Miniprotein binders against a7ua95r516to809. Designs and how they scored, part 35

Target 1, 294 residues: a7ua95r516to809
Amino acid sequence: ASLSLLSISDLVPDLQFIFFWMSNAIEILYFIQQKSPAYMQTIELMDDKAGSKESLLSATISANEEAMTILEEVIMYTFQQCVYYITKTLYVVLPGLLDCNPFGTEPSSEQCRRAAGVCVCAVCVMPEAVRRVVSVFQTTSDLLQQYQVHSEIQSQMFAYLFFFTNVSLFNQLIDKGPARGWFQRSRVLQIQASVKILLDWAKGAGHNHLAQKFFAKFCSTVTILASPPQQLSQMSWKALCAEHPSLKPVQLHRILTQYQLMAELGPLPIWQPSSEDEAYIYRTVDLLESFENH
Key: E = the ipSAE of ESMFold2; O = the ipSAE of OpenDDE; V2 = 0.75 times the mean of E and O plus 0.25 times the DockQ between their complexes.

## First folded at step 4 (miniprotein)

Design eg5
Fold by ESMFold2-Fast, scan of step 5:
Structure eg5 (fold): chain B 294 residues (1-294), chain A 100 residues (1-100)
Amino acid sequence: as target 1 above (294 residues)
Amino acid sequence: GTVVVIIQTEDEELARRMQEIARERGLELRVYRPESPKEALIKMFREALRPDVEAIIVVSDNPYILELAQLVAEITGKKIYTIQTRDPEEFERQFREALE
């Protein structure tokens, strides 16, 4: 049935059961694919009495194909259930990542130093909000390892989770960012640092390539927003499009407009879209990302 | 623990006796009567994948269904016992032996 749990720890017993089923189904599917030819050869070598050998061979082929179909359905079902439970938990914890400060919780912390009235933090602190997100990823990784799920399925799982996280964070930033003050430079730098903690976790877990692929849009967004005015003002629209190919023209235009409003730039840099891109921007299509995998 | 019985029979007395024997041994018995070999195969695989199922007993006069049961056992590693006899006394003996 549907779960309404807010903590990944509360989901672990249910997830253990589902991962157990998924792992077993994958192993059985692999075993069928490997053993079926040998079994069919054994049938062919048996004495053919009353014509039963040909019927048995046909029955074995049919049974093998039906068994593979059922196992594929079980694998798909259990995978979808895991994704459902895990992404539902992520959806609850992800908004906190945009509101947290990883640069320190206390000015007097032993991780912070003070010099000439300025507090300098040598090490970023993992905020509770970031820890909750990392915990979801870590628990997923632990369960996949515990049940020895094949690496291809592990990669697909994290591809989906990173895709979901990227879309969720991007949409929240674009849609709610102006009202929440998330486009302020200090807030953007905090968001960038928090995202780096997630990316560092992914690298440590062996998923660096997936993280780079599926976080590209959100990373491009915070990179632009964190850019110094001197650097960003020197870049043309064409140059920005070339450096950030994951962003659609309408998305890039929205980001630059918000940057300009929040940064209170002096002589305003002019980021004018090409005539072709301008047409897409004015159609206002594709501003927010879809949660459906492409 | 749970034992699943997949049986191709119209004998309700046989089903009653199976339930009685399982209860004596503290086992939960689930009985399924497939309408086709395909349905039997699907049920065998679904039950074999359940961790709470200790064993599956397949009862049929059809050699094809019994061969499917052997295939499922080899593939899943689940304990699957096949009973082909129509003699009630021999059936009860084999059924009790399967339950150990």
Scores: ipSAE 0.006, ipTM 0.184, lowest interface PAE 10.6, mean pLDDT 74
ESMFold2 (binder alone), alone request of step 4: mean pLDDT 78; pTM 0.757

Design eh3a
Fold by ESMFold2-Fast, scan of step 4:
Structure eh3a (fold): chain B 294 residues (1-294), chain A 100 residues (1-100)
Amino acid sequence: as target 1 above (294 residues)
Amino acid sequence: GTVVVIIQTEDEELARRMQEIARERGLELRVYRPESPEEAEIIMRFEAKRPDVEYIIVVSDNPEILLIAQLVAKVTGKKIYTIQTRDPEEFERQFREALE
């Protein structure tokens, strides 16, 4: 139980070592890539009346290809290890985001009245659960910067972390949400506010494009569940599918079913799936997202 | 600029006084009178997304509407001020302060 609750701080020494290996392997690979063509040309320009030039050229090509293969394997392995440790930590802290209240119970109206006779909404404290998730992302960013990892690999790392976070949150909300009360309107609005904090962090860190791309499914889900009944009931199945293309038909149907139940709405003809979509709705295997990167 | 007011009252004198104060300060005022918390939320979310809206003022003592205002402000980043008093003099004071 204690081991499952290890913070990102506990993994920093191990992560530093792995990032160090990865960074060095990347630098060596790029050095070989940029120097190899010039060196090969130098060999080609050599006078070789003894007949050794072609042997040297062949040996150099073989050695370079072997070295590059080994470096690529080291880079892949270290990248996968970083992702493994970081996502293992994320998986433990992410469920707390669905249970926290970013608005607290402290009323801000009294303080606002004292200050100017006006109440300012949205004075809230970042919940500990949200802070833990942000801390994982920030620590990852700090380590990538400390070891001067190239921007392309940095983007690849956050693309995967956002993908993982989106899948984890979506699956937990869909699978466990009904039993945990997470589909209740007040809870959904709290979840939406917590997700906004994560998206704001991503924007500040220069990853807004990645966050928009990889959080689309969970954001669509929360947007639908947070929609007022008057607004949502006026949209057809076709319109909802067009508005939320990241959701599979079976996922959209499950979300709308939960919405109808929580809002105490009866069945509505407006949300009838197309005949082709009905085939997908009956496939249980399509409901939850895979953690495998496609 | 434009200021949006969401108010649950049938007091036409109060509504007229709000328009007078806004006009004196060179502000355009859009007033909505939602009949339910759900309607108030639709209005708040729609107006909060508009860049021409400087801020929103919510006049209500309904806890559900106040919670919705807090949630919309946090999600959208738009400033939302709440006024809970039913006293006309205190209301005018707080409304004038909200307009800066």
Scores: ipSAE 0.000, ipTM 0.132, lowest interface PAE 24.0, mean pLDDT 74

Design eh3b
Amino acid sequence: GTVVVIIQTEDEELARRMQEIARERGLELRVYRPESPEEAERIMREEAKRPDVEYIIVVSDNPEILLIAQLVAKVTGKKIYTIQTRDPEEFERQFREALE
ESMFold2 (binder alone), alone request of step 4: mean pLDDT 77; pTM 0.741

Design eh3c
Amino acid sequence: GTVVVIIQTEDEELARRMQEIARERGLELRVYRPESPEEALRIMREEAKRPDVEYIIVVSDNPEILLIAQLVAKVTGKKIYTIQTRDPEEFERQFREALE
ESMFold2 (binder alone), alone request of step 4: mean pLDDT 82; pTM 0.803

Design eh3d (at its last look DockQ between E and O 0.39; V2 from the best seeds 0.00; counts 0 for: pae E 9.6 > 1.5)
Fold by ESMFold2-Fast, scan of step 4:
Structure eh3d (fold): chain B 294 residues (1-294), chain A 100 residues (1-100)
Amino acid sequence: as target 1 above (294 residues)
Amino acid sequence: GTVVVIIQTEDEELARRMQEIARERGLELRVYRPESPEEAARIMLEEAKRPDVEYIIVVSDNPEILLIAQLVAKVTGKKIYTIQTRDPEEFERQFREALE
C-alpha cells in the first residue's frame, strides 16, 4: 500500500508529523531572522577592549549561519514531502472533474441557476467528483491552520497545488479531449461549471488571487472553447494572444484549430499567425505542460 | 557583487545576451544549467546562502522551477527574480529590469 494510493483522510496522520516539523522549523528560522539585527545592533553599541566585541560578532554570525542552513534544508525537505503526497492524491481524483456533469441533480441545478450568488454557490450540493478534489484542498488548509504554518509558506503551498491541478487538467484536456468529445460545446460548459465550483472554493478559502494566477491556462482554454463563433471570429491572432497570455503560441493554435474543426467554420481557419508569429510558434515545441516526476 | 543565473533553455542567443548585458553593467555572473528541478533547487538553496551573491535570476520555461525559486526566496529571504519568456526582446527587457 503506497501512500500515493490512499485517500487524503488516510494520509492525515502521516502528514500531521511532516507539517509539525515544517511549522517548527519555519518558526525557529523566522525567529532567528527577526532577532539577529537587533542583537547585532546591541553588539555594535558595545564598548570593549582588545577585540572582544569582534569575537562576539564573529561567533554570533557563525552560529546564525549554521542554524539557518539546517533549518532551511529541513523546511525545503518537509515542504517537498507534503507536496509530493498531496499531489499524488490529487492526480487520482482530478480526471473525474473532466467527466463530471454538475447539472445532473434537479433540485441543486435549479437552485444554482436561479439564485446565482456567493452564498448560494457556497452552499449548493457539490458533485462527488468535485467534492473529492475540494476535500484534498480543504484537508491541506486544515493542516496548515492546525500547525499554524506561516502565511507565506501557506500561500506557496497552494500556489504549487493550484499549479499542479492546472497542469494536470490542461494536459488531460489537450491529450484526451478530442477522443473523449471534451471539445464539444455541451461538455465544455459542464467542465466550466465544475471548475467554477472549485474556483469558488478557493475564493472562499482566501486564495482567489493565487487561483486566478495559476488556473489561468486551463481557464483560458475553457473560455476559448465556450466562446461563440461570432465573438472569436472578430479577434485577430495578436488580440487572442494578448487576451490569453498564459497560453503558449503552439497551445493557442491547437485550441483554435480544435474550435474551428468543431464549429465547422469553413475550410480556411480565421485565426492564423503572421510569418513572425509562426516562427515564434515553431520555437515553442512543448504542447503539453511538464511537471516533476515523483 | 555576484549575480547568479540559473537557466534551463537551449537558446544560446539568450545566454549570449545575458553575458553582454551583465558586462555592460560591470556585474560578475555565475551561470548554471541544471538538468532537473531537483538540481535547480539544490543550486538555488546553496547560492542563496552566500553573502556575496546579491541576486539570483531564474530563467526557465518550466513553471515548476519558477515555483521552486519562489519557495527558496520566501525561505531564505534572498532576492530571486524569475523570467518565463521565449521572446528575446521581452527576455532582454525583464533581464535588464531584474538587474536594476
Scores: ipSAE 0.510, ipTM 0.780, lowest interface PAE 2.0, mean pLDDT 77
Fold by ESMFold2, look of step 5:
Structure eh3d (fold): chain B 294 residues (1-294), chain A 100 residues (1-100)
Amino acid sequence: as target 1 above (294 residues)
Amino acid sequence: GTVVVIIQTEDEELARRMQEIARERGLELRVYRPESPEEAARIMLEEAKRPDVEYIIVVSDNPEILLIAQLVAKVTGKKIYTIQTRDPEEFERQFREALE
């Protein structure tokens, strides 16, 4: 059949199959790890009359090591496949967070309208763009729980998805923000509200620590851009660097330059980089983030 | 001893032939017709843990089911045989060979 990248719901059958593989491989791996020591102890207690004890131990160890290697490869392969499908969907829906107006009052879900008739619930007031992103994360969470994937693997999955989301949103804001008007104050406040809804979902889902860690760069950017001009103008470069350590000097410089333009604070630079950072504010190779984990 | 058969097609003639061959060998026959690869994999994992199960035979051309079969065989040491033919005579020949 064909793959659709429009929504996560189109990928659920493929994701179900991949999570099934991953969960089964994990279960078998842990079965070997749990049972193998007891079996080895049984072999050690065997009578070694014919020397078969050493050959049985060697064969069992070799088979277990081979099986564990294959299982670890299957787990890594299935994890990478899940990441591939989910991030393809995220890549399509994430730009909408930068364009949406979260301050609407109309219901955004037909399902919510049908359930309530006249919907005023918090779910139905969620902007469609935010709902699409949350749906990807929620569907992923539901599938991981449905297939009883080990909690450490679930954490690794969300760590990567939050990392991907941060990189995607940051790069698009920096790269396309001037042309799209995303640095205008009214737009920044809308983006900030949309990100808050997403962070509230992550907190409610038990991922607050991961979200704080992996959204730091994008959240710092939005926080700076949303700051009142009176407050931000009074902060030194060094203070901003200390408050926002996730931002590289070239990134902070670009954000402050766009802020100054949009806040109409005049052409004279307000924030003077330290002498150490002056060497780095024009390193354009460091401006955009890599999707590869350094 | 038990022979477990995982088959994705409904064929009453094949079911009769499998039952006759299992009785001839003194084996109990347990047949599953899973509706999905996920169900097939769960059945295969649970049956592979059972000490009375001597044979597991997978009648499928689904590559995901075949991968799981190879993985379960390597981990448990159970012999898992695959049969992909739909021809009754060839099926019976391969089924008898698997139980040798």
Scores: ipSAE 0.006, ipTM 0.210, lowest interface PAE 9.6, mean pLDDT 77
Fold by OpenDDE base, look of step 5:
Structure eh3d (fold): chain B 294 residues (1-294), chain A 100 residues (1-100)
Amino acid sequence: as target 1 above (294 residues)
Amino acid sequence: GTVVVIIQTEDEELARRMQEIARERGLELRVYRPESPEEAARIMLEEAKRPDVEYIIVVSDNPEILLIAQLVAKVTGKKIYTIQTRDPEEFERQFREALE
C-alpha cells in the first residue's frame, strides 16, 4: 500500500500484536528482576551438599541472565517496531496540520455522525487535519493502556513521538514555510491554533510535561512568527534568545530574517546577534533538526 | 496445592471431569477461560507467581498461547503443561498424566 493510503486504523491489528509481546516481555522481565534475589537467597540457605549449591546458584544466575537478555531484546525490538509504524502514519498526516484552517467549518467525525444530532464533543469540533494527528496519538495511548504497558515505556514512546512530530513540523515550516506562505500572519495564527489543540489533547492525556518539552522548538517558532511587528520589533536578540532557549542561534536568525521579509520591515539593529552568537548564525547545517539525536 | 487450567472451551462436562480428577489427587482446581491470548498470558503469569499453584495446564492449539506458556514456564520455573488434543479420552489421559 502506498504510504499515502496508510492510516493508523489499518495498522491496529499489527500494532496490537506488537504491543502484546512488548507488554508481556516487560512484565516477565519485571518478575525476574523482583524474584531473582529471593531465589538466590533460597539457594544460599539450602544445605551445602558437596558442590551442588554452588552449581545450582551458578546455573540459576546464568539462566536468569539469559532470560533477561532475551526479554530486553524483545522489548527493544517491539518498541522500535511500534515507533516505526506509528511514525509512518504521522509522516503522512503531519503536513496537513500546517495547511489546516481551524477557524473554518469542517464536518464532524465519522464516529459522531452516526449519533442522532450534531455532536459538539471535543473530537467533533476538531479540524479534520488536527483530528487525524490526534487520532494517531490517541490510538497509541489506547493501545498502551489496553495492554497495560509499563508507564516508563509509555513515557518513552510519547517522548519519541512528540520529538518526531516536533522535528517534522519544524523542518517543514522552516524549509517550506516561506514558499507556502506559512509565515504569513494569518496562516501562522491558524498553525498556532492547530498546535494548541494538539497540546490541549496531550495535556488531557497526561503528557503535558513531555509535550511542552519536546514541542518547545516548534512552539517557539510559531510564537515568534505570530507576534505582532510592534511587539517583536521591541525585543532584542538577547531577549529573544532568553525567551526561546530551544532555538539555536542559526534558527532564530533564520526565523527573524524571514519575519522581516514577510512584514516588510527594514533592518532592525536590535535583532543583531551578539558577538558570541555571530559565528553560530552561519552554521546552516544546524538549521534543520535531525531525527537521529534522540 | 492448586491446579490452574487455562482452557478455551465452555464444555461443562469437561470441567466436571477435570474437577473430579483434581479432587482425586487432593488438588484444588481453578479454571480460566480467557477470551484472548493476551488475557491468557496475564492469567498464566499471575498464577505462575503464586506459591500454592502446583501446576498450570494450558489447553489450547493457539500457537501464541503455547509460546507464552513455554516462556512463562522457562522464566518462572513453574510446571506448565500444554494439551492440544480435542479428543475427550486423550485429554483425560494427558490431564491425569500432567497431575502425576
Scores: ipSAE 0.020, ipTM 0.456, lowest interface PAE 4.8, mean pLDDT 87
ESMFold2 (binder alone), look of step 5: mean pLDDT 77; pTM 0.746

Design eh3e
Fold by ESMFold2-Fast, scan of step 4:
Order: sequence, then C-alpha cells, then structure tokens
Structure eh3e (fold): chain B 294 residues (1-294), chain A 100 residues (1-100)
Amino acid sequence: as target 1 above (294 residues)
Amino acid sequence: GTVVVIIQTEDEELARRMQEIARERGLELRVYRPESPEEAMEIMREEAKRPDVEYIIVVSDNPEILLIAQLVAKIKGKKIYTIQTRDPEEFERQFREALE
C-alpha cells in the first residue's frame, strides 16, 4: 500500500496494538523497578545457610536484570514503531501547510487574536491542510491518553514529532521555496499564520515548552522572512546569529540571500558574515537538516 | 565509578580535555565517537544495560540524538546527561557539573 493513500485514521487500529503493548511493557517495568528493592531486602535479611542466601541473591539479580532488559527493548521498539508510522503520515500532510491560506473572507484583528491564542474558535477557520496536521497530533494525544502512557514518555513522543515537523517544514521551505514562490512576502505571512495555529494547538495540549524548543529553526526562518526590509537592514550578521542560534551559517546566508532577491534589493550584500563564519556559508552539505526513522 | 561519553565531534582537543577532567575527579571514562546518529543510539542502549556504568554523558547538537538519550534514560533507569553547547568554556562547565 502507498503511504500517500494512508491517513492517521487508517493507522489507528495498528497503532492501538502497538500503544497497548508499549503501555503494558512500561507498567510491568515500573512495577519490577518498584518491587525489586523490597524483595532484594527480604533476601538480604535471611541467614546464610551454606551459601544459599548468596546464590539466591545472585539468581534474583540476574533474573530481574534479564526481565527488565527484555521489557526495555520492547518499549524502545514499540516507541520507535509508533514514531515511524506517525511521522510517515506527517510527511504526507506537512507540505500542504506551506501552500494553504489561513485568512478567511471576514478576518478581523479579533479573529486573528483568537486564532493566535487558541486552535478552536467560533469565528476563525482552520485551513484543511492545517487541520490534517493537527489531526495527526490530536490522534496521537488521544491514543497516549487512552492507553495511559506515562507522561514522560508522552513528552518524549511529542518532542520527537515536533522535531520531525520542524525539520520537514524547514527542508521543504529551503529546498522547494524559491521555485514554489514560498519566499514571497504574502506567502510567508500565510505560512506564519498557519504555524501559529500549530503552536497554539501545542500550547493548548500542554506542550508549549516542547513546541518552543523544537520549532525554533523553522520559526526563526519564517520570522526573518516576514521581517520588514527597514527593520531587517538595521541588524548586523552577528546580531542575527545571536537572535537565531538554531540556524547554521549556511542556512542563515541562504535565507538572507533569498530575502534580498524577493525584496528586489540591489546587488550589494547587506549582511556580511563574520570572519569566523565566512568559511561555513558555502557548506551546501549543511544546508538541509537530517532526520532518522523516515 | 565508570562514566560513558558519547560524542559526535572530530575535535581531538575536546576529547583530550574530557579525559583530563575525568582523571582529576578519579573517574574511569569510556569514550565513543560514533560515525552516525544510529551508531550513537545503539551504543547508548548497550551501555545503559551495563550495571558498572553509573551514568552516560551525550554530547551532541543533534536534537534527535538528545531526544533518544532522554527516552533511553527513562526506560532503562540510567542517568543520562546531555550537553548541547558549542562553546568550549560552557562545555567544560557543564561537563564538570555532570561529573559531580
């Protein structure tokens, strides 16, 4: 079956099995970790009869270590499988976010403010492309809650999904943006509004800290591209690097170069790399971000 | 005690400095320099299983590696410290803090 024909809803039955196994393995692991010290203490308090206590302690330690190792491998495997299938679904829907227009026929400052604060509002419309992405995140959240997966593991899963989303969007914008017209100011403002909807969803779901951390690169890129020419020209290369530490020199240079082209600025370079960074602005191998399990 | 370090840098001076700091603290250091993120994760999983390893330090600016390190720490119950800084002075400060 083709991944382009799959929606997150189509994967729910298979994901339910994987989440079920993962949740159960986590619970068993934590139970063993909690109970094992008490049992070991009980053995330690026994009188040693010709080495029976030492033998029992050794056997118990070995058995517990083996059981925990198996459970840890199951948890890691099931986590990676969930992430793999969920990110495969995200990969299909994410490019649509760069092409959608979140501004309705009756946008007002109030409607825009409501969209910025919450993902759901009575007078604001969420584009279908953004809704598809939100649906993947919401379905994941629902499955984690349904199977009562520990909150720390939930946080790790969303950290990974946000990381994947950030890398995918950044790579699509940098690689395809010039040809698709995505660097045009009107399109950048639409992209910025769409991203704000995703960030608002993450905030509402209790993942604001993770979203701020893992969307930094894409948010920096969009922020620079949406900046007015007068404002951006006042900033030095060093100031831009300091304000956008997530961007590598080659990435920042590419973004600024594209900004100059779209703003129809003269051939004079406005932003000069520092002497230290000058060697790195032409490292094309560092232009696009890498991700695994994709 | 034994401390494992997983680092994705070709900077031999940084590696030498880590060994020197560990020696000052009386700790045995086992250093791995994986060629790929996949190798780093495999090494981390295997080392986390060892009872003689007190904790693992992961030095990487790759968020994917850092996320996997946090997951391994939670699942295997092993202490894993992550260092993401590119500044040598800040790296030494964080490395010294992790060794405490």
Scores: ipSAE 0.168, ipTM 0.584, lowest interface PAE 4.7, mean pLDDT 77

Design eh3f
Fold by ESMFold2-Fast, scan of step 4:
Formats: C-alpha cells, sequence, structure tokens
Structure eh3f (fold): chain B 294 residues (1-294), chain A 100 residues (1-100)
C-alpha cells in the first residue's frame, strides 16, 4: 500500500501516552533517590535487639535497588521510544531544509545586509520546510512542559534531537550536495539563513548552549562554504583545522575540494594537508557521521 | 571496587597506562570496545547496575556516545565521566581526576 508522510501532529496522541509514563517513572525514581538516605539513617538510629536492625537495612537496600532498576529500565525505554518517533519524523522533513529559500524568489536589496559574505534579510518569510522542522521541535517542547518532565531530561532530549539534526543535515549535504547543486554559493547562503531560523528558535526556547554544541559540525561546513574566495584562500590548512575542530581531516578536505570546484579556483589543490593529516584524508569510512536511527 | 572504561580507539600504550593508574589506586579495570553506540549504551546500562562499579569512564569524542553517557548518568545516578582529549598528558590528568 502507499506510504503516507509522517507528521508530528499524527504522533501526538502516542507521544502523550509515552511522555506520561516517562514523567511518572522519573518522579518515582527521584523520590526514591531523595528519600532513601533519610530512611536508611532512621533505621541506623533504631535500637537493635539481636540483629533485627541489620535485617531491616539489608531488606530496605534490596527493595530500593530492585525498584530503581525497574524504573530506570522504564525511563530508558520510554525515552528511546520518544526519540525514535520524533527523529523518524525529523528525518522525513529535514531534507526540505536544504532545498528551501527563506529569502523568497529574490531578496530585497533594501531589506538585506551583507556581513562576512552572508546576506541577511531583515524580513524573511519562513519557508514551509523550515516551519515543519520548527514544528517538530516546538511540539516536543510543548509535550515535555505539559507532562512537567524535569529540566535536565528536557535538555537531554534536545541534545539528542540537535545531534540527530546536525548529523542528518551534514550527511545529506556531503553525500548528495554535489549532485543537487547545494554547494553553489547562492544555495549555501539560503541553507545558512534556514539554519539560522532553527538556531534562533533554539535560543528562544532556552537551548542556545545545546544548539551551539551539537550543530557545530554542520555550522562549520556551511561557514566554510559561504566564505569569500579571497579570505579562504589566505588561510592555511592548520588555521582551518584550528577554526573548525569539529571537522575530521577527511571531512574538511572534502568540503574544501568542493569549495575549490564551485568557486572555480582551478584544478590544483590550494589547501595542503599537514603530513600528520595526509594519511587521514583518504579514510572515506570517516567521511559520513553515524547515528543510531539512520 | 571496579572502574569500567568504554573506549573505541585501539591503543595498547593507552590501555597499559590506564591499567597502571587503576592498579596504583587499588581498583580493578574492565575495558570494553563497543562496535556501535547502541552496544556502548547496553554496556553502560548493564555496568551502571553493578554495585561494585564505582565509576564508568567513556573515552570517546563521538557526540552520540557522549549523549548516551549523560543520559545513563542522569537516570542511574552512577558516576560517568567522559574524556574527549587526544593529548596523552591531558588524558592522564582527566583519568586520574575521574578516579578520585
Amino acid sequence: as target 1 above (294 residues)
Amino acid sequence: GTVVVIIQTEDEELARRMQEIARERGLELRVYRPESPKEAERIMREEAKRPDVEAIIVVDDNPEILLIAQLVAKLTGKKIYTIQTRDPEEFERQFREALE
């Protein structure tokens, strides 16, 4: 039969059920962790007649260990299920981000500013493709807040989602970019603007630190590709490695090779890898990033 | 007690150095080399349940493995440390710090 497009809205009832159980399990686990030391101290202070105190302490420890083990398993399972369904939805909508144009058909020169080779439109229309990705993040945030999931678990969820988004976008750009024209300067600037919308959403949602950390690889890639030829050609291999530590030597070499081709800088390599890195630029196994739900 | 190390890099000198440091502190060292982030998660989850395990040290710069380590630490309460450095001197400093 025909496969329908997954929507985060279609998954909300199932996700609500999973978030409900996850939140409850987390609350019970935290209660046991917080109260257990006090109960153990109370038992220690009890008057002991022929070793009854040792028996009670042993029984309490055993019961708490068993309960915590079960709760941890439930929390991990429900967290993994949430991540699985949310990332499956993200995977379907993310490629559209690389093909959309947040500036419209042609940006208004009067409304746009150019800084470091990037054209920033003062008023940009959010493309449907970007709106779909933002909708997944917003719905996730709403569900975490609705079920009052602890802030540290909320942060862990978004760390995972941002990591997944970064890897997915990076792999798509590196693997399919040359064939799809995504390395063309005009397309790179559009991609950069679309990514900024996602990063702005993350900042508004209180996840700026996570977004900066987990989007580093894709942001480095887009920054290099958007750089002016005169600026980039003056940088040494060592300087580029220092500015972009998230990129592996093989990844940086592939990006620079594509940049050289698209900028029409001739066939001879401009950026020479260090002798230490030269062996690694041929490790194609390290080119694409891995993720659990790919 | 026991310290569990999860490491993907194959470095005999590093493995020997970790063993020496653990021995100096009277700790048993258990080393795992998972083939995937999913296997790393399974190992971290299983080892975190063991009372004899004092800490888990994850030696990896893979963000997926680091996220799993953070999640397991938060849910289990087990001490899980991450070491991302490739510098041998800095590695030894962080490894010794984790064992304290």
Scores: ipSAE 0.275, ipTM 0.665, lowest interface PAE 3.7, mean pLDDT 79

Design eh3g
Fold by ESMFold2-Fast, scan of step 4:
Structure eh3g (fold): chain B 294 residues (1-294), chain A 100 residues (1-100)
Amino acid sequence: as target 1 above (294 residues)
Amino acid sequence: GTVVVIIQTEDEELARRMQEIARERGLELRVYRPESPEEAERIMREEAKRPDVEYIIVVSDNPEILLIAQLVARYTGKKIYTIQTRDPEEFERQFREALE
């Protein structure tokens, strides 16, 4: 089996090992930073009868600086490895979110009852595709909590995961959406419902601010596509740009063109780009997002 | 320094043209022709860790390989260029741009 076919649960032992080393390196770095000044003070106050105090102090400073450099490199490496493998797992499960129907029911209500001593209706109702994505985020959250990883590093990790999810979903929808029928209103409403489940999970996990920031582009896209024709046709290009600042002119133009086609609003463009944006609405190089953060 | 090229394509003409362009520019080129996305990933990760590698060029139409390239570039800081075209003329233009 290839790594792209593995679930997040298959990666847990490896991720536990990486999180273990990351957490330990962070804790050791923290203790060195907090305890070293007191120890150095103790050495400095000692009477130097043998003339060795200066050598001991210098040796201790050098050893601490070397240890801190190594620990910082270990933290950076382990963080990057965790994010790399988690995002690779996300990439495999994310396309399913665009094809699932969150308004359907699972035929395995009996399995939900068996798996949990109490049948939790929410677990049985959630589409499997959405549950797979949520499981990746939940497992990551559980591992960060289990190893008591510093809150700032937890925030950094979910910032990367949300950024990656946003770019992946946006690119899939824009690039493959027309051929897959994802711009049809019924499909858009299902996508909107699925995304809401994901955002509700993020809010419950304490990551609402990060989710609002890093899902802005995909959320703007889905919001526009889910708008009723009467409502959307009353908005000017300038108003849409102001409401959805994360969208580039070519992206907004592509979204509105697909909307007009699917809603059968006629062949002539309804939304007129501003004179400043007119030069940029056909820049295909800017259509898809890069996985580069900045 | 060394430039690493990862080609996952059945097009022998693209491979031949790539070697010819590298020869014209006097560049040291290390070329890999992985047979699977998993092999391409392993090669990209290993080469990205090498300090003598200046950058990596990935030639592929496979979305999985292109995603792997973007992820490796982000997490290692190594510069990685991607080329998706099967047109020899457009390929030559993009390849020459990447080598600059």
Scores: ipSAE 0.000, ipTM 0.181, lowest interface PAE 18.0, mean pLDDT 75

Design eh3h
Fold by ESMFold2-Fast, scan of step 4:
Structure eh3h (fold): chain B 294 residues (1-294), chain A 100 residues (1-100)
Amino acid sequence: as target 1 above (294 residues)
Amino acid sequence: GTVVVIIQTEDEELARRMQEIARERGLELRVYRPESPEEALEIMRREAKRPDVEYIIVVSDNPSILAIAQFVAKLTGKKIYTIQTRDPEEFERQFREALE
């Protein structure tokens, strides 16, 4: 079976094994790094008889470098494997976030299903599609904590997952949004509410700074699209660029063109690019974000 | 010594400025243009292990590349500097600062 067709819970046994290897390799690496200077100092303080001290130092350095190289390769491989399987799962569930309604048409899939007017927990009305995405992040966090993975590596993992999520959502919205109706105001408001649930999760998990940094482009896009026509039409191109520095000219132009069409503001352009940016609004190679730098 | 530069831009002016600044300090530059974050990771890991490499400078606004740079720096202990600016004057300031 393809892991891209499985829920995150189905991946837990495989991910546990990989996190176990990664955690152990990290701990061994730090042990070697921490103890090596003390041992080297001990050798340096020994009497240098017939060059044996220099030979011992050379052999110890060689052995430590070899061991550290192997451990770094294990850490790198296991990190990339975790990222690969987690992002494969995310890629399958993320389109659902763009096509769900958190405002009460989707039934709760949780055990806390209740009669109308009473809901004491957020999950009672959370769309299934949003729950699947949150479950991926929560399971990842749980595994990192279970295997006591160092906080810096945990931060790198979530930096990558947030980066991946941002790129996936942005690209899908820009590329497929017109055909899917995702630029309609009612849909944009639903998307905004769903994204807020993800950002709230990240804040609760201690990753607010990473979420603000890596979701900037998609958040800017949704913020613009959710703006009332009266408010947005009063803003100049330069003002929009200043408020949304994460957006490239071609991306901003595409967003505003779709906004004007969906809001039925007529065929004449309302937002005119600055002279400096006018050459860049047609750079289609810059329209979509890269998961890979090629 | 040698300084390794990981860069995604095709801007020849930035490359020229980097070479001039390195020459002023008696440093050799080795420049790589990875096509993927995985390639960037492999290059950074390999170069971080070389004793002749004093610094690695990553010129990118790609969050994956930046995250990889921080990860490799932590694991290898090699100094890795990141430059995200597209302004040539600010780039030169940060590049000169990194070389020190």
Scores: ipSAE 0.000, ipTM 0.255, lowest interface PAE 12.7, mean pLDDT 76

